# Ledger of designs, part 1: VHH binders against Type II restriction enzyme HgiCI (hgiCIR)

Scores and structures below are computed, not measured.

Target 1, 345 residues: Type II restriction enzyme HgiCI (hgiCIR), of Herpetosiphon aurantiacus (Herpetosiphon giganteus) (p25258)
Amino acid sequence: MNYQRSFEDLEFNAIKWWPQELSATVAEASVLPILISSQDLFISILKLSGTHPEQIFDVINAAQISANLFLKHLVVLADYGGEMIKRLGKEFQEIFPRMDSTLEYYMNYTFKGEQYTYIFKKLPIKGLDNSKLAIDGKAIIEIKPLSDLYRDMIMILLYGSTTEQFNLAGLEKCEIGTILGKNEIIYTYITQKYLYVSRITNGANTNSLGQIAQTYVCDILSKYLPNDYSVTRNGKILLSDLNSQDSTKTSFDILVEFADKKVGIEVSFQVTTNSTIERKAGQARDRQNRMHAHYYWIAYVIDGAGNFERSGAVRAICRYSDCTVAYSESEIAVLAAFIQEKFNA
Structure headers, positions and changes below count from the first letter of each chain, unless a header shows other numbers; Kabat numbers aren't used for antibody chains.
F, E and O stand for the ipSAE by ESMFold2-Fast, ESMFold2 and OpenDDE, each averaged over both directions (binder to target, target to binder). V2 = 0.75 x the mean of E and O + 0.25 x the DockQ between their complexes.
Where letters were taken out, [cut] stands.
The coordinates of atoms that the task and the answers printed are left out; those that the model quotes come from them. Centres of patches stay.

## First folded at step 4 (VHH)

Design g01 (from f01 with T58I; framework vhh_3k1k_2)
Fold by ESMFold2-Fast, scan of step 4:
Structure g01 (fold): chain B 345 residues (1-345), chain A 121 residues (1-121)
Amino acid sequence: as target 1 above (345 residues)
Amino acid sequence: QVQLVESGGALVQPGGSLRLSCAASGFTFSDYWMRWYRQAPGKEREWVAGISSSGGSISYEDSVKGRFTISRDDARNTVYLQMNSLKPEDTAVYYCARVTFLGSTYYTDYWGQGTQVTVSS
């Protein structure tokens, strides 16, 4: 009764983005969550950087985005993978010309119809890769300030397609500089590119993120539940089918047991809109009915900006559950209180 | 007070030569990079050649490389563009420009009024 939630209640209590304590683990599994959560900030920086080719550096500093995270947005949008970064480093001296009077390399690039020359401050360097740039795995969550190396890399990723060398080392896709300050174009361009990136990365990362989401809920539940309660990930129980004489095994993301009492918990944390929440919503009524037939309960932990874009699915889950909470520690504590109340009744 | 005054533009036949001059005043000429740009009718302005403040660093647009030579005479506050083997495609108004920098990016802050070069038979 006290544990029933509306869609509006859940959204009000939602965190929408992964908890900070999970930042490293999530980043190792997928870079997409940190990119999506910082996408609006990234877009705003591009919109404000339209009057001079290096104005973006002042805007980055003012916006308080880490230089490595900003660079990661550019490499993802330019489809500039780790092998291309290594190739850029190895072939740098063959790609870019050098000033006659200095040791510095330069690139001639175009910005808003005018030609500019950028003098590299740090490149070339030996062993240039994702690790040196802190743009892969858990390193992406490190807060790196703008350095000469980051400035050099950002200039290449923004303007590479406008250089004389654009057909070398994959520079033809480095075109974000051409849309700086073009507010009407920026949003559509960035969101369309991220849709493509999301489709490529989705299959490899989906299972890992689900396991991370479930583990966090288990860890928090273990803090609030008595030690004699069993908390099992991917738990299976035998439930009767409504139109069958046989019972079938039914799996839950988390199963909490004590004596003969059980609560099955489904977990969904999605920062990007997808159809997985709709599948859970479609099954919610049947799963609740089958659990209730055995005097068991069903609960859901639902959060993520993408899931709340699916209001119909979330409303169905709220309707056909005994308890639905969002993803914060305080919300999971409400779930723990629900479980204790049901098991002690 | 900054002024850039171009001269030397003329009508020439294909294969001909011209030397453009740009007289600078109102600033310390030897402290600045200088560039030549051109603009043909109905086209965007394009960069042609650049020379550093020391004269040691020189760069050219690919279509003019080997045919055009940029130079400077700091005693006369003048930058030059020697144009050889002229083609009809070189027909444009040629602009002298002063180059400054912000961070590591070089950009044009002052332009001359331009001098017309026509390559036609």
Scores: ipSAE 0.016, ipTM 0.387, lowest interface PAE 8.3, mean pLDDT 86

Design g02 (from f01 with S57T T58I; framework vhh_3k1k_2)
Fold by ESMFold2-Fast, scan of step 4:
Formats: structure tokens, sequence, C-alpha cells
Structure g02 (fold): chain B 345 residues (1-345), chain A 121 residues (1-121)
């Protein structure tokens, strides 16, 4: 009935996290949404794991987090990328010493000022990489139980910086074990690290995630709109005036057309705080004015927990749009109703 | 009650030998892994050698392999470190330590007070 939405209306109707049916596709483009949604559980595990270096394994089992997801949190926070994991595997025998009698590999590390030795149960293995650890985008959604391989990897990523080998294979970054059980600092430390990681990782993957978001909106719109309405991703519209302005094509994330009628749609789904929404907000007024000059309309699909942390940007978009909806199927159906009303008027 | 008392530290010339002893009391010595650590001036404490409760598993830090030998005498509740071909860089306070374990992690729960080894002409 009413297509003019407030920030509060949008937030109330928001899903905030990627739909379950998109989880596999989203994971292929970025692991960040899955990490952020499990961050509180990860932090709780660290808070409860301060009594002994291996107590964390009992806590992981009790918390029912998958071992590969827990490992991925450590990998991204330590900035321990896939090439570093491959190097660790290739150079393992050069990095870590062996017991003279058993030939088992071990690491000497520090926890709460005391020295400990961990004996590796599975490492080294041939071809160690993200895929073998199920921490790449294709496999991160798999529920892997805690195994000897995961225990070995988690110990390295928690305590690597405290080992005698800390200057080899990027181990100097593996320091999260030093804050286990330090409840007063854990939350702030981890969330600050994730903010930094989120800015870098989200920036790199925003185009792929944006395309996933746009495709979902197109699919739902096509379900609710008449067959003779064209729905085009990355659609271009010619905006010109009679006052000697050169004609230029303007791009929209989605363009819906029927006869001489057009609606341009911008889509943004951001689970982490990012300035991308502020760019759309800054353009909103001018884009609406240009569309209205041609008797066209502009709409937005805005969702994601991170976008709602940018209240000023979302409010500007609501103000300078003809229709703004959140990302659920029911919200996109409202957008479809708006389009049909405008095209049939 | 648990006590580890080191002895045998001395000033020795490069190329010389020393045998360190650690007398243990207050626990069943034969049930525990034992280790020797050292701490040089201005450096952090480092592991030197370790021996399992059975004596069947023995390990050394790379810089001392072939020069140092760890052994134990369960009848005397004593662990030994025989140090041969001593170098100036072996100068440190040497600590005896009792090792226990949880899961796959072995850790030191008791330390001796240390014995000073100085390798200098």
Amino acid sequence: as target 1 above (345 residues)
Amino acid sequence: QVQLVESGGALVQPGGSLRLSCAASGFTFSDYWMRWYRQAPGKEREWVAGISSSGGTISYEDSVKGRFTISRDDARNTVYLQMNSLKPEDTAVYYCARVTFLGSTYYTDYWGQGTQVTVSS
C-alpha cells in the first residue's frame, strides 16, 4: 500500500544475513558472511579455553562448532593465507624438529609464561592446502568433526608465534593462543581484528557478492512480474535532455522495462560495515532527479547487518527513492507490486 | 613437597666437560618425563634435552645433539645431563624440570632453582 519506507521499516523487515538457499553460492564468493555469523560462538570458545593449551578442544566439542569453521577463524585472523598453508606443508620437516626415538614431529611453545611441547599426531601430510582442510569457499559449509589433523593445525595457529620457529613460514602471526581465557580483552581484540579483515576481504569480493544479490532479486521479480516485463541485470538506460546535453547511458544493477516505462533498481547486501552503501546514498538524489525528468522511477533493495550500521546512508536512500525494500522474497514482492502499479497507471 | 635440586654447575674451559645432576623428591620419579632447560644472560629459557618415564624416548635441541647426553637413574631418583665439547655459547643457568601431559601436550609443572654453567677461558 505504501512504498515509502523508513530506515526502521527496512530494518524490521530485513533478514540481515544471507538466505540459507544462497549459502553455498555465497560461500564460493566469500567466506566472510559465515565467519561473521559464527563470530560470537568463536569468541565464547576462546573465553572458556584459558585453563590449559588443549582445553580448547573440549570446548570446541561442547560448543558444536565445526572444526573447519573454527580453523578458518584462526586462519583469517592470523592472516595465514592459502600460500602460507602450502608452504607450511612443504617445509614442515625443515620447520619442526623430530623426537630422536619415535621420529614424531613436535613444537615447543609458550602459554601463560610456561613452556609446553605439542606432539603432532598427523602432520606432516602431502599436499596440505585449504581444500584438504575444508576451509576454502566450496567446503567451508561442510561440518567437519575435530580430527588429529585439525588439532595439529589449530595448535600451530594458536601458538605458532610463541615457538622457537616463529620466524619461519609466517608463524609470527599465529598469536591467538596468547589471549585465551583473557575475557576482558578477547571481545575487543577479536572484533577489531575482524573489522580490519572485513574491510580487505569484503572489498575484494563485493563484485561477486553484488552479482549474487542482484541475481536473487531478478529471479524473485521474474516470478512476480508479468511475462512481458523485461528484467535485465546491469541494465543501461539512455538519459538525455533537449537542452544540448550529450546522451549518455546510465547503468543500474537491475532494469525493469515495459513499453516506454522503466524502473532502475540498485541492490546492496552487506553483512559487514563498508562504505559502499555511502556511495549509493551519495548518488541517490541525482539519480532520482534524472529518472523523474524522463518519467521513470528508481528503487533500491537494501539489506545486510553491515548496511544497517550505516543509518545515515540508508535514510538518504529511503528519502531519495520511489521504493526501497529489504532482501526477503516478501519484500521483493512489494517491489514487484510497486512496479506493476507504476506501469499500469 | 615436590623438589628438584640441581648440582654440577661450574666454570669450565671451552672443549671441557661437565655432568649435571638433578635429585628429585616428593613424587614417584619413575612415572614422569624429565627435561633440562637453560637460560643464557639476556635470552629466554630454552629446552635442551628430554627423557621419557621409561627412558625409551630421548630428545635433544639441535645445537647440543652429539655433545650432550641425558640419562636417568630411577633407583636414585636422579636425572643427569652429560655435557661434552662445551662452547662459550653453552654458558647459561641450567634447570631441571618435571614434565606432565594432557592430551598431546607435554608441559613442565615443577622447576628446580637452577645451576650456573660458565664456559670461559
Scores: ipSAE 0.022, ipTM 0.470, lowest interface PAE 5.8, mean pLDDT 84

Design g03 (from f01 with S53Y T58I; framework vhh_3k1k_2)
Fold by ESMFold2-Fast, scan of step 4:
Structure g03 (fold): chain B 345 residues (1-345), chain A 121 residues (1-121)
Amino acid sequence: as target 1 above (345 residues)
Amino acid sequence: QVQLVESGGALVQPGGSLRLSCAASGFTFSDYWMRWYRQAPGKEREWVAGISYSGGSISYEDSVKGRFTISRDDARNTVYLQMNSLKPEDTAVYYCARVTFLGSTYYTDYWGQGTQVTVSS
């Protein structure tokens, strides 16, 4: 069996987005993957919603995006965090005026140079927070339809900056409604803001997503490999330096062992583009050479839309590995077959 | 004719402050994201700060966050960079840039000529 992969072979077999069965675990660890995987849909909704201020609700329903996921895009892009949402709820009656006749609250806002009035149907409510809006942790994967509460919140996040109250409760950040129908500006706004979010968020959350990626590979390998094979996360082995008599402890994301045989496995699943795969690529040749000196093998599990944007790095990994697979059960089964073939030769 | 003209660059001592200005002309300034970049001698040009067309979204490179402030005045077609607590590492030519997109990717399509900032004793 041929276990050599080109970049093109690997990309063809890739899933590019987190497996459905991991969606809750991934969402609990980081909101970024679900936002990036739905970003194109979100952008398309904004592009199609430029004719009147509430057209976006019709487009959301037609696009079949969940209301809570759509709202999460808005709160993240506006930097309107959970504490601001709590503050909005607590100060709502001080921020927005009330109608004398119906006792309902309203906001006067601007869309394409014209003044409009939106009458809140559900707000204010007690205890407004991320949990009530299903936009935090595992709740983000719940499919919520447009309700009066979601419509109220979306209107604030779209048009808050255009109200006379814009300098209260962070409403000046709520500007995305002003770009509806401005397709060129939409891409600039969304892509630049998500790069900023990726920089500040990925630094804190990258380790937890990496752990999730590695654990899934371990679980699938254990399912397909013989029970007497050892599968260890963050495994270390002693490797000789080819240029000296010294030996160094070298760690792998996953280490598979049986008798005197070893396969070291590196795992990378990146939805957003970043330079972490460049480091793995830069180390690939040396790691393969040192493993081969001991009659061991090196393999990689590489996937994620962001990693395939780094084609040079992925090509280097494919060139300097004994087996490289993408991130699906069928691809990991190919890795398991590779390991069994090498251990039984 | 799109033009971006930077000014305000000077020699300052460590710990000093400077305010850079970028005057824009030839396009509808209020419709564009604006960025500041810098390039030190013998190094690649790096992004410093960005501001959305409305001023509601602002971002900074980590090394300048808390020290530099980007702002805009659409009535004057001008974007500013207020630089405080300057360090020798901030020595560079500073460039103003207009941001646009191609597909889903943003990029800079126009650059100013640059203004020199030198932080030295």
Scores: ipSAE 0.000, ipTM 0.110, lowest interface PAE 23.0, mean pLDDT 83

Design g05 (from f01 with S53W T58I; framework vhh_3k1k_2)
Fold by ESMFold2-Fast, scan of step 4:
Structure g05 (fold): chain B 345 residues (1-345), chain A 121 residues (1-121)
Amino acid sequence: as target 1 above (345 residues)
Amino acid sequence: QVQLVESGGALVQPGGSLRLSCAASGFTFSDYWMRWYRQAPGKEREWVAGISWSGGSISYEDSVKGRFTISRDDARNTVYLQMNSLKPEDTAVYYCARVTFLGSTYYTDYWGQGTQVTVSS
């Protein structure tokens, strides 16, 4: 059997979008680097915002952080997830009272032992969710200004626990306002919260989008490959340089081994276009030639709407590979069949 | 009522071998990634090995690679850690842990009580 694909065959068999079971993991992994890189700025804003309950808005504007990114930090710190945000929106009119004069909704809250009233400027709105707040993975990189909606949401996340309604819609979690201006408490609380996240995402077993994609491929391969085949992520092979007598270590996203036989696998799943596929395409011919010199094989798992916008790169990969498949279980099963055929021939 | 119960910890001599078991209950075991961690006296808890829900993705801390093998038996709701060529520096309390990647990130949400492994003459 010939496992060579045309671009058209590969695109026809592609899923183009992340599998549903990976959607939450992908969304979270895509926002974590942005949260971690902006953590010091976020901490500084909280440290400088202890003078009065709405001072934080002036500090946010001075710091030039996007309002949606700032809100995402509050949501993470408070553990106020998307279902709570939806519930807040649905129950808003039952939670908060209205002013007799303006019919605007308001909350009575406490800051440094004093009672304050905040009048909501935009809430309630229909269908309040992470998407409307631009705090999910698709929108988190957008630069949103500090609008009335963001001011309303920020006030709830800071002071919700101090209201009479604190036991409704998870408002008891909204206590960040109690630590504003308290430098040592802020450092301790936020660094402890993010230390675990950073250790898991940036240390050993980093949960990057590439590693999520590779792990899923490995999991599917295991259904179809014999259990005595070795499947290793980020595997290295010692290969001869065809232009010299030197051998160099060459890494693959996934390495499958059995006895003295090897298949190196590269994985790329890109929903939005970027140049990483062009690098893989540029290396494809040389990598295939070097693998073949040792009687090894090279395969690719290529998918994502963004990668198929790079037709030249994908065609080059299809041309200079022994097997190229898309990112579905049936396509990965074809990859498994290729590996078994080569290892048993 | 998620429970993880480790067993198999013992005193062994350097170069010896030991197999740890972790019995899981209260959840659909086959849907979850599992990890082994260890904590030596006076040190931070460190990751040792991990295995995906299907068993197709396996990873190890560099210091144990080639010596330890993680595996799972979904019919018995059990994850195993086979430890070979044990060294004194492997002395620690070993914990199994459930990992979720559908919540917010790859993080450990439940831990077992631990089982003591001591490697000494």
Scores: ipSAE 0.000, ipTM 0.104, lowest interface PAE 20.8, mean pLDDT 80

Design g08 (from f01 with T58F; framework vhh_3k1k_2)
Fold by ESMFold2-Fast, scan of step 4:
Formats: sequence, C-alpha cells, structure tokens
Structure g08 (fold): chain B 345 residues (1-345), chain A 121 residues (1-121)
Amino acid sequence: as target 1 above (345 residues)
Amino acid sequence: QVQLVESGGALVQPGGSLRLSCAASGFTFSDYWMRWYRQAPGKEREWVAGISSSGGSFSYEDSVKGRFTISRDDARNTVYLQMNSLKPEDTAVYYCARVTFLGSTYYTDYWGQGTQVTVSS
C-alpha cells in the first residue's frame, strides 16, 4: 500500500467540503463554510436575474437553493447584522409607508433607472430576528421555502439603498440589486466583499472548527484501530531538538500510541484560503526528522477547498510525511491501516 | 396599440393650480393601476401619485401630499392630476404611466409623451 501521496493523489481523494454528518456542528461554529460552498450557486442566481426586480425569485426556485441560505448571503454581503434586522423590525412602521385602503406597507425603489413599488406581504412581524429567519447557527442548514417573509426580506436587502428611506435602519447598505444581471462584474464584486467578511468571521471561529475536524478523525480512527491503541487529542511527546542535545515537549493534533510506538497526526480542514497550512508545511521537515530520530512516524489529514489553493504548502506536507490522507472515512481508514502496519512491523 | 396622451401642462405663477389629464386607449383601462411621474431638468424621473384599478387606493410622494389629488374616470378612460398651491420646485415634464405587476412588485410598462408644467414668477 502506498502511503506517500502526491498533491494530485491527495486532491483526487479530497472531499473539499465538510462531511454531511458534520454540517449542523460546523454551521454552529461558523457560517462561512456553508456560504463559500454555495457561493458559485449564489453568483449564478444573480447573473440570471437581471430582467425584472422579482425575476430572482423564479431563478431561486429553479436553482433549488434554500431561501434562508440565499438570504444569509445577502445579509453578509450587505453587512446587515442581527442588530440591524431587529431595528428594521421595531422601526418598520416608521420606515415604510402604508397603503390607505389595504393597510399593506410598501417601498418605492429603483432598478436599472426605472421606479418600482413593492407591496410587503408579511412584514412587519413582531420580534423579527436572525432566529425567525433561520439564518444563524445550525438553523442555516434547514431548507426553508421561498415564503412571503423571505421575499419581503430579500427585496429589502436587494433594493433598500435605492429607496427614499435609504438612510434609515442601514438601508443604504442594501445595494446588491444594482448588480443583478451584470455578469462581467458580479463575480469580482461578490468575491471582493467576501474577502473582507472572511477576514473578520473566519478568525473568530478558527479554533472551534479545528476541534470539530480533530474529533471526527479521532472517532473514525477509534472505529478502525484496536481498542488497546491510545488515541489522544493535543497529545504531547518528548522529542530531541536537532539543533541541541535537549529534548522538548512537542504537541500533535492527535497522538496514537501503543507500547513504545507513536504516530503524531496533524489535521487541517480549511474551506477558505488562509496561512495556517503554510505554518504546518514550514515545520513538516523538522517534525518528521525529529520523529524518525525516535523511530516514530508523522501523518497528516489535509482537506478543504481552501487548502488545495495552497499547493506549495500541501506538496511540502506530502513530501515530509510518512502518510498523508484526505478527510473522508475511507481516507482515514487508510491512515488507520498505515498505523497498524507500522506498529506491527 | 397602447397609447397614453397627457394634456393640461402650462406656465403658471407660484400658488396657482393646474389639472392634468391623461387619455388612455388600446387596453382595458379599468384593469390597471395608473400613476403620474415627473422629471425636472437635470434630475431623475420621480413618482408623484398613484391610483389603484378600483380607485379605492391612493398614494403620493411626500412633497406633494395635501397639494395634489389623483383621480380617474373609467367611463372616459382618463386619469387626472389636480395640482394646487404650485411651487417653483414643481416645474417638470409630467408623465402619465400604466402600472403592471410581477409578483408583489408594481412597475410602469407604458409611458405617455409628457406635458410640461412650468411654475415661475
């Protein structure tokens, strides 16, 4: 069995996106993974929706994206946070005018130089917040249909900046409707906005996602390894310093031990590009040499669409590891087979 | 086939009044919402007043509320805009417009040729 992978081997076996069974747990830790994995679909919907202000609803239905996920993309891109959504709900009657006969609220807005009036079908509602819109925590993975509430919210987030009320309740931020159907600029506009969002939101939840990634690997390893093998998260091992005669405690994301044998495992799952994997890559050669000096082994579990954008780092990890696998049950089973082979050799 | 023909535009002194008319043809007038828009020199076209197909709902831009009144006569296929207490800021070309629907969005699909209103001292 070949445990020494090339970048191409690893990418071929990669899942790129979080396993379905982790989707709820991941969504609670960070909304960014589900947004990035659905970004191409979201962009396609915007590209196809340029003819009329409400054409987007037909495109959403045809694309079979959940209404709450689509709304979350708009909320994030407009920087229209939960406090602003609550304010919109509380001040709705002061912001938007009402029809004299039907008592329905409306907004006058502009699309491609023409004026339109949208009649709200559900808003205002009491206690409007992220929870009612299913756009926070694990609720984001719920499949909500395009209801009147979602249509009302989407219209505000697309066209709020073009209304007479644009300087109230943060509506000036609601401008995504101005780029609908502008295929040449949509991709650049959206990806540029997401760079800013990614820098802010990704940093806050990085540690939680790392713990989720490590726990999943531990669970699968425990399924495939003998019960007398020790599997420890954040395990520490005493290793010789190659530049001195001293030994130092070195941490691994996962440490597998049996008798006097040890395998240190590093785990990285990143759906967005960042420099975390470059640090692991920079240390890979030294860590492998130190482990080998003690007749120990080093392995990596590397996956995520963002990590494969860092091909130099992934190639270095593949070069300076005894086993590198991607993040599926079948790949982690290969890692388990590697460990058993080395421990029984 | 759809035609909207405005009339009644004139030069008036501040504080004066004008009634604009829009004669519609080529469609079932009673089925449609109707609006008046205006466009001042160097400005974007803006909505002024709207009336529902039933004549039961009215809407006005804030700056004209209380001064302008929209009405319709379905027997004559005509929509009217009564303008009172005119100000220099009301100077614009006034357009009659037919309103149609896409979902919950109401928008203009046909425009008249416009009638010039000038309010000058």
Scores: ipSAE 0.014, ipTM 0.476, lowest interface PAE 6.8, mean pLDDT 86

Design g09 (from f01 with G55E T58I; framework vhh_3k1k_2)
Fold by ESMFold2-Fast, scan of step 4:
Structure g09 (fold): chain B 345 residues (1-345), chain A 121 residues (1-121)
Amino acid sequence: as target 1 above (345 residues)
Amino acid sequence: QVQLVESGGALVQPGGSLRLSCAASGFTFSDYWMRWYRQAPGKEREWVAGISSSEGSISYEDSVKGRFTISRDDARNTVYLQMNSLKPEDTAVYYCARVTFLGSTYYTDYWGQGTQVTVSS
C-alpha cells in the first residue's frame, strides 16, 4: 500500500522544481527550467513598472531578482540570441548616435506616446557576449546585482523597437517596454511567448534534461540498493507478446536486475506541459501486463510542475504501476525499498 | 508655476532665417536641460535640438544639423533656436521644453504652448 499512490499522494510528495544540487547541471543543459520557475516574479515586476521608463530598476531591486536572470528573460522573449548580442557590441557605433559635444552614446525611444532619451553609461564595450552578461550556461545561477552594463542592456531590450534604429541589429523584437503597466496584456503575452519558446528550444545539448533526470535516479538507487543489484540506464528487456510467438525488446529508462528478477522504471521530470507524459500513460497498462506475465514489476518516478497539469495521464500511471514515486531522495528511497521487498519475496 | 513661453514664429520665404525665443519662469532655469521640438500637421512631434545646463552637451536632429543653433542665456532665463537656410519642410509648430532626469533617462516634464513657423513663398 505504501508503494501504490493516488495522484493526490504523489503530488503531496512532489518537489515540482529541479533539486538545488542539480541547478548548475540543469542550467548548463537548458535555461528553460530556471526561467519558468521565475516567470511569475518576472511578470509581477513588469506589472509594477508602468509609471516611468526606468521605474523597472527600482522594482527589480525591491523584488530581489538577479539582474542577469531578469536580462535573460528579456533576451529569450525578444529572441535576442548570442549572435545578436555580439553584433550589438561590434556594431554599436553604427547603431546608436553620439552627442555632438560629449560623445556619449544615446538612444531616442518612446514610452506611452512620449519621447525619451537614454544616455548609455557603460556601452559600448569590447567583446560583448553572453559570458560577460552571465546569461549563458551555468552562469545564469550566479546572483549579479544591477550595474551600469545591465541597466544599458535592459533599456535596449525593453525599448529597442521604439527607436529610430529599430530595423538594425534585431532591435524590432525588443518591445516589452511598450506593454509595461498593461496588466491584462502582460500576462497573456509573456505566458504565450514562453509556451512558444518551450516548443522551439528543443535541447540540442549532449546532456539532455531527460538524461540528467535518469542519472540522478540511478545514483540514488545505487546508494540504497545492494551492490549486487544491477542498475542500468536505457535497459532493454525481452518481453513476449501473448498473442504472438515473437518476442520484442522493450526499453526502460532504468532497469534494475538481480537473480532473474527485474523492475523496469520510467522517469519523467517536466516543468512545462508536453505530450511525453501522455505517451507513457498510454503505454502503462500494456507495459504492466507484459511485465507481470514474466513475473516482473514496473515502476515510475514522476515529478515536475508541468506533469501535474496532466492529471489524467498521472492518474493512469498510478493506476497501472506497481510503484510510483516523486522526485526526491526520500521518494526514490521508497522505490529502492519496493525493489528490495519484491526481489526478496 | 512652471511656465515656458515661446515667441518668434513667423511666415518666411525659403532660404530665410528666424530666431525663436523661450522665456522660462517658476524654476531655477540654470539647473535644467532645455530642448526644442517641432510638430508638422499630420506628423509625430519631433525632437529638434537640446542643450545641457552647462552647455557641455548640445545635440541636433540630423535634418537641421548645420542650419539650426541652440543657445541659452541663464541671466535672462531664455533658450534660443537660431534657424538659418529654412526649407518648406521646416514648417511646423515649434515647442520649448524643460528636461528632467530619472536615472540615466532624460525626458520632458513641461512644455510651452508652441509658436508657428511657416516657410512658403
Scores: ipSAE 0.030, ipTM 0.520, lowest interface PAE 5.9, mean pLDDT 86

Design g12 (from g03 with S59K; framework vhh_3k1k_2)
Fold by ESMFold2-Fast, scan of step 4:
Structure g12 (fold): chain B 345 residues (1-345), chain A 121 residues (1-121)
Amino acid sequence: as target 1 above (345 residues)
Amino acid sequence: QVQLVESGGALVQPGGSLRLSCAASGFTFSDYWMRWYRQAPGKEREWVAGISYSGGSIKYEDSVKGRFTISRDDARNTVYLQMNSLKPEDTAVYYCARVTFLGSTYYTDYWGQGTQVTVSS
């Protein structure tokens, strides 16, 4: 009874965001989870920063967002990748003019129809890259305060498209500064770009994030299951196709075996919505029927804020599974109890 | 309903000028990037010019750079293409397009019906 889950049961027991103990490992595989978890805060900062060009710095400080995380949002939205950042650093002195008196570099930019001048406080510097800005890998989870370097970079990424140098420096997409304080435009712009970035980034890193999710489930299951139960990732079993006369090797994210008994487990943890859960949902009925034909069972571990945005897919998985749990240790313990009950019956 | 209506296409002599207009309706015009494309007889449709929703980012195809100017008037929901120093090679049907983007990829979701530009010899 406690093994059958509704969508509402799963959502109630869901953690929705990656466990803190996995934060560094997840960040190494994809920056997208940390970006999505901070997206609402990022949007709020943009909405509150419409009064003057540098108001955003006061709002960032008040909002308690790390400067490197804020910068990473701008880099992703402006499609301003690591090679472009390196080129900006190398060509900075050729791109931007200097004041005659102070020899400081500056840019002229536009905000709400008026021209402003920003004087760079730290740029140019040698070796400008993602690492120096702490916006890649494990560094993204570090809490960096707003420094002169971050202020310089943020100004370029907010207003770069409005400068005379925009084409020379590849700043054509650096336009977030033009929409500051415009609630409807901001929300649509940001959420649409992140939907696409989520699809592209998750596609590129789906295997890595999937392995992280699966490893965590395996570790918890091993804690609760008897030592003589076999727990393997990417386990394959020979199953009848049900639509053909032949048996095929079928892969499961996790396979638990003891004697002649098997449970295949599918794992999905998605903080952003994508088509992966829909594919699992579309396969759920056939996979369950094929497992049952061999007197085996199928289970799912489903969590992540993005997966619960696809209620139809989650409901289908709950309907066509023998056990579906969320991602917390207590939920995975329920899965372990299910497995033991089925194997000892 | 989303509508894009082009106007201003005409017959013109080499070296002449034309201004194309595209009137947009059925959506919040100021939220979208806009582009001009053209299609010459027997050729594929090609991009000519693009402008961001703010007007801060403007790009041109190399063959028209320095001769064509794209602009927008959000109060009138209109995008313009000023064409100067026209050449016979500029003869084409010109299309206004609404552009959406997801990350780094731009794609066109709505097109106008087109306006014919002929540069006579």
Scores: ipSAE 0.000, ipTM 0.103, lowest interface PAE 23.3, mean pLDDT 82

Design g14 (from g03 with G50A S59T; framework vhh_3k1k_2)
Fold by ESMFold2-Fast, scan of step 4:
Structure g14 (fold): chain B 345 residues (1-345), chain A 121 residues (1-121)
Amino acid sequence: as target 1 above (345 residues)
Amino acid sequence: QVQLVESGGALVQPGGSLRLSCAASGFTFSDYWMRWYRQAPGKEREWVAAISYSGGSITYEDSVKGRFTISRDDARNTVYLQMNSLKPEDTAVYYCARVTFLGSTYYTDYWGQGTQVTVSS
């Protein structure tokens, strides 16, 4: 079967805007610079908050940090993304126990080896999400005061890993409460976690968005491909130079391998127009020729309203690829079918 | 010196009843919230019931509601847990605790040594 696409075919199958399930992650990527710039203040608050479990609220108020910005630091460091926050809101009544007489929900947690009970003041509420908490990309600059809702959320994210509900609520990484007041441990812990976060933002927000786009493709490919196929992000392959007999390592956004068979995949999702797609287009012919010389194949996952405004670049990619698909589960499934057909022939 | 001493734990048949007592000394008992906690074999310690200093606020864990009743006698510096319709799942060491609070967080600053309740046939 021929998996060639025209520009018109690709645009027809395109989603043009980020998938709904990635909206929160995309918004999170855009706030990383403000998190990094406020990291020292955040660390100082943690260092000063070691006396009792709710001392942190007094320190937050004294430090004049917005409650939503403080909460966003906890969300990022605990890897507690927007879908987990929505699930927490929808399933809150099934997750946390309820006081008999007051109908208030509570959690039992640990601080410095002692057991405590926190009574939720506002949770549960309907429609809990990043937008309601003002921690999505655009809203993060809003100055929110430390409300009962923020206090409830902060308590969950500080101490959640010590609760009986930690598995049910996905709170395994909510452990910063265990290190409050431990100055050198806090600095090292936060700095190391932010090092991994900052690696995806070094050079621009577009780098972290590129990694998000690549991860989504890898996850769907792994779902549709046989378990014995290797799917590697930023994979490297040794390819011959077409004008010599030398071989050089060439990197692909995603590399799929099985035995001696390989498909190199390039990924681009751009909602705003930029020149990144033109670089990929300019390299497409050479990369395809070098892959074919080794009996390998090259594929592309191209989407985003901005990329389709660069029709010349997209047409070149379609011409100099073995398979080009848009950015939806059904389109990536077509890519998986292409790979299986080539590897099983 | 603050002391909390539990008593009343015993072996009972399912459907039976027990009354636990906690005698407090070394502080002004009437000024404090009191709680009962329990710890079953292989499980973490869990809260069971709480009573305010005035007796005007009483709360229970859902699994014991309608079966357990917490009360206090300030003249005797004693908090009680009346346990009815006992189930094998109620088997645990029961602890009395003195409670203070910070905002909406309840902090136990003193614990008793516990009293064993075993429900079996």
Scores: ipSAE 0.000, ipTM 0.181, lowest interface PAE 19.1, mean pLDDT 81

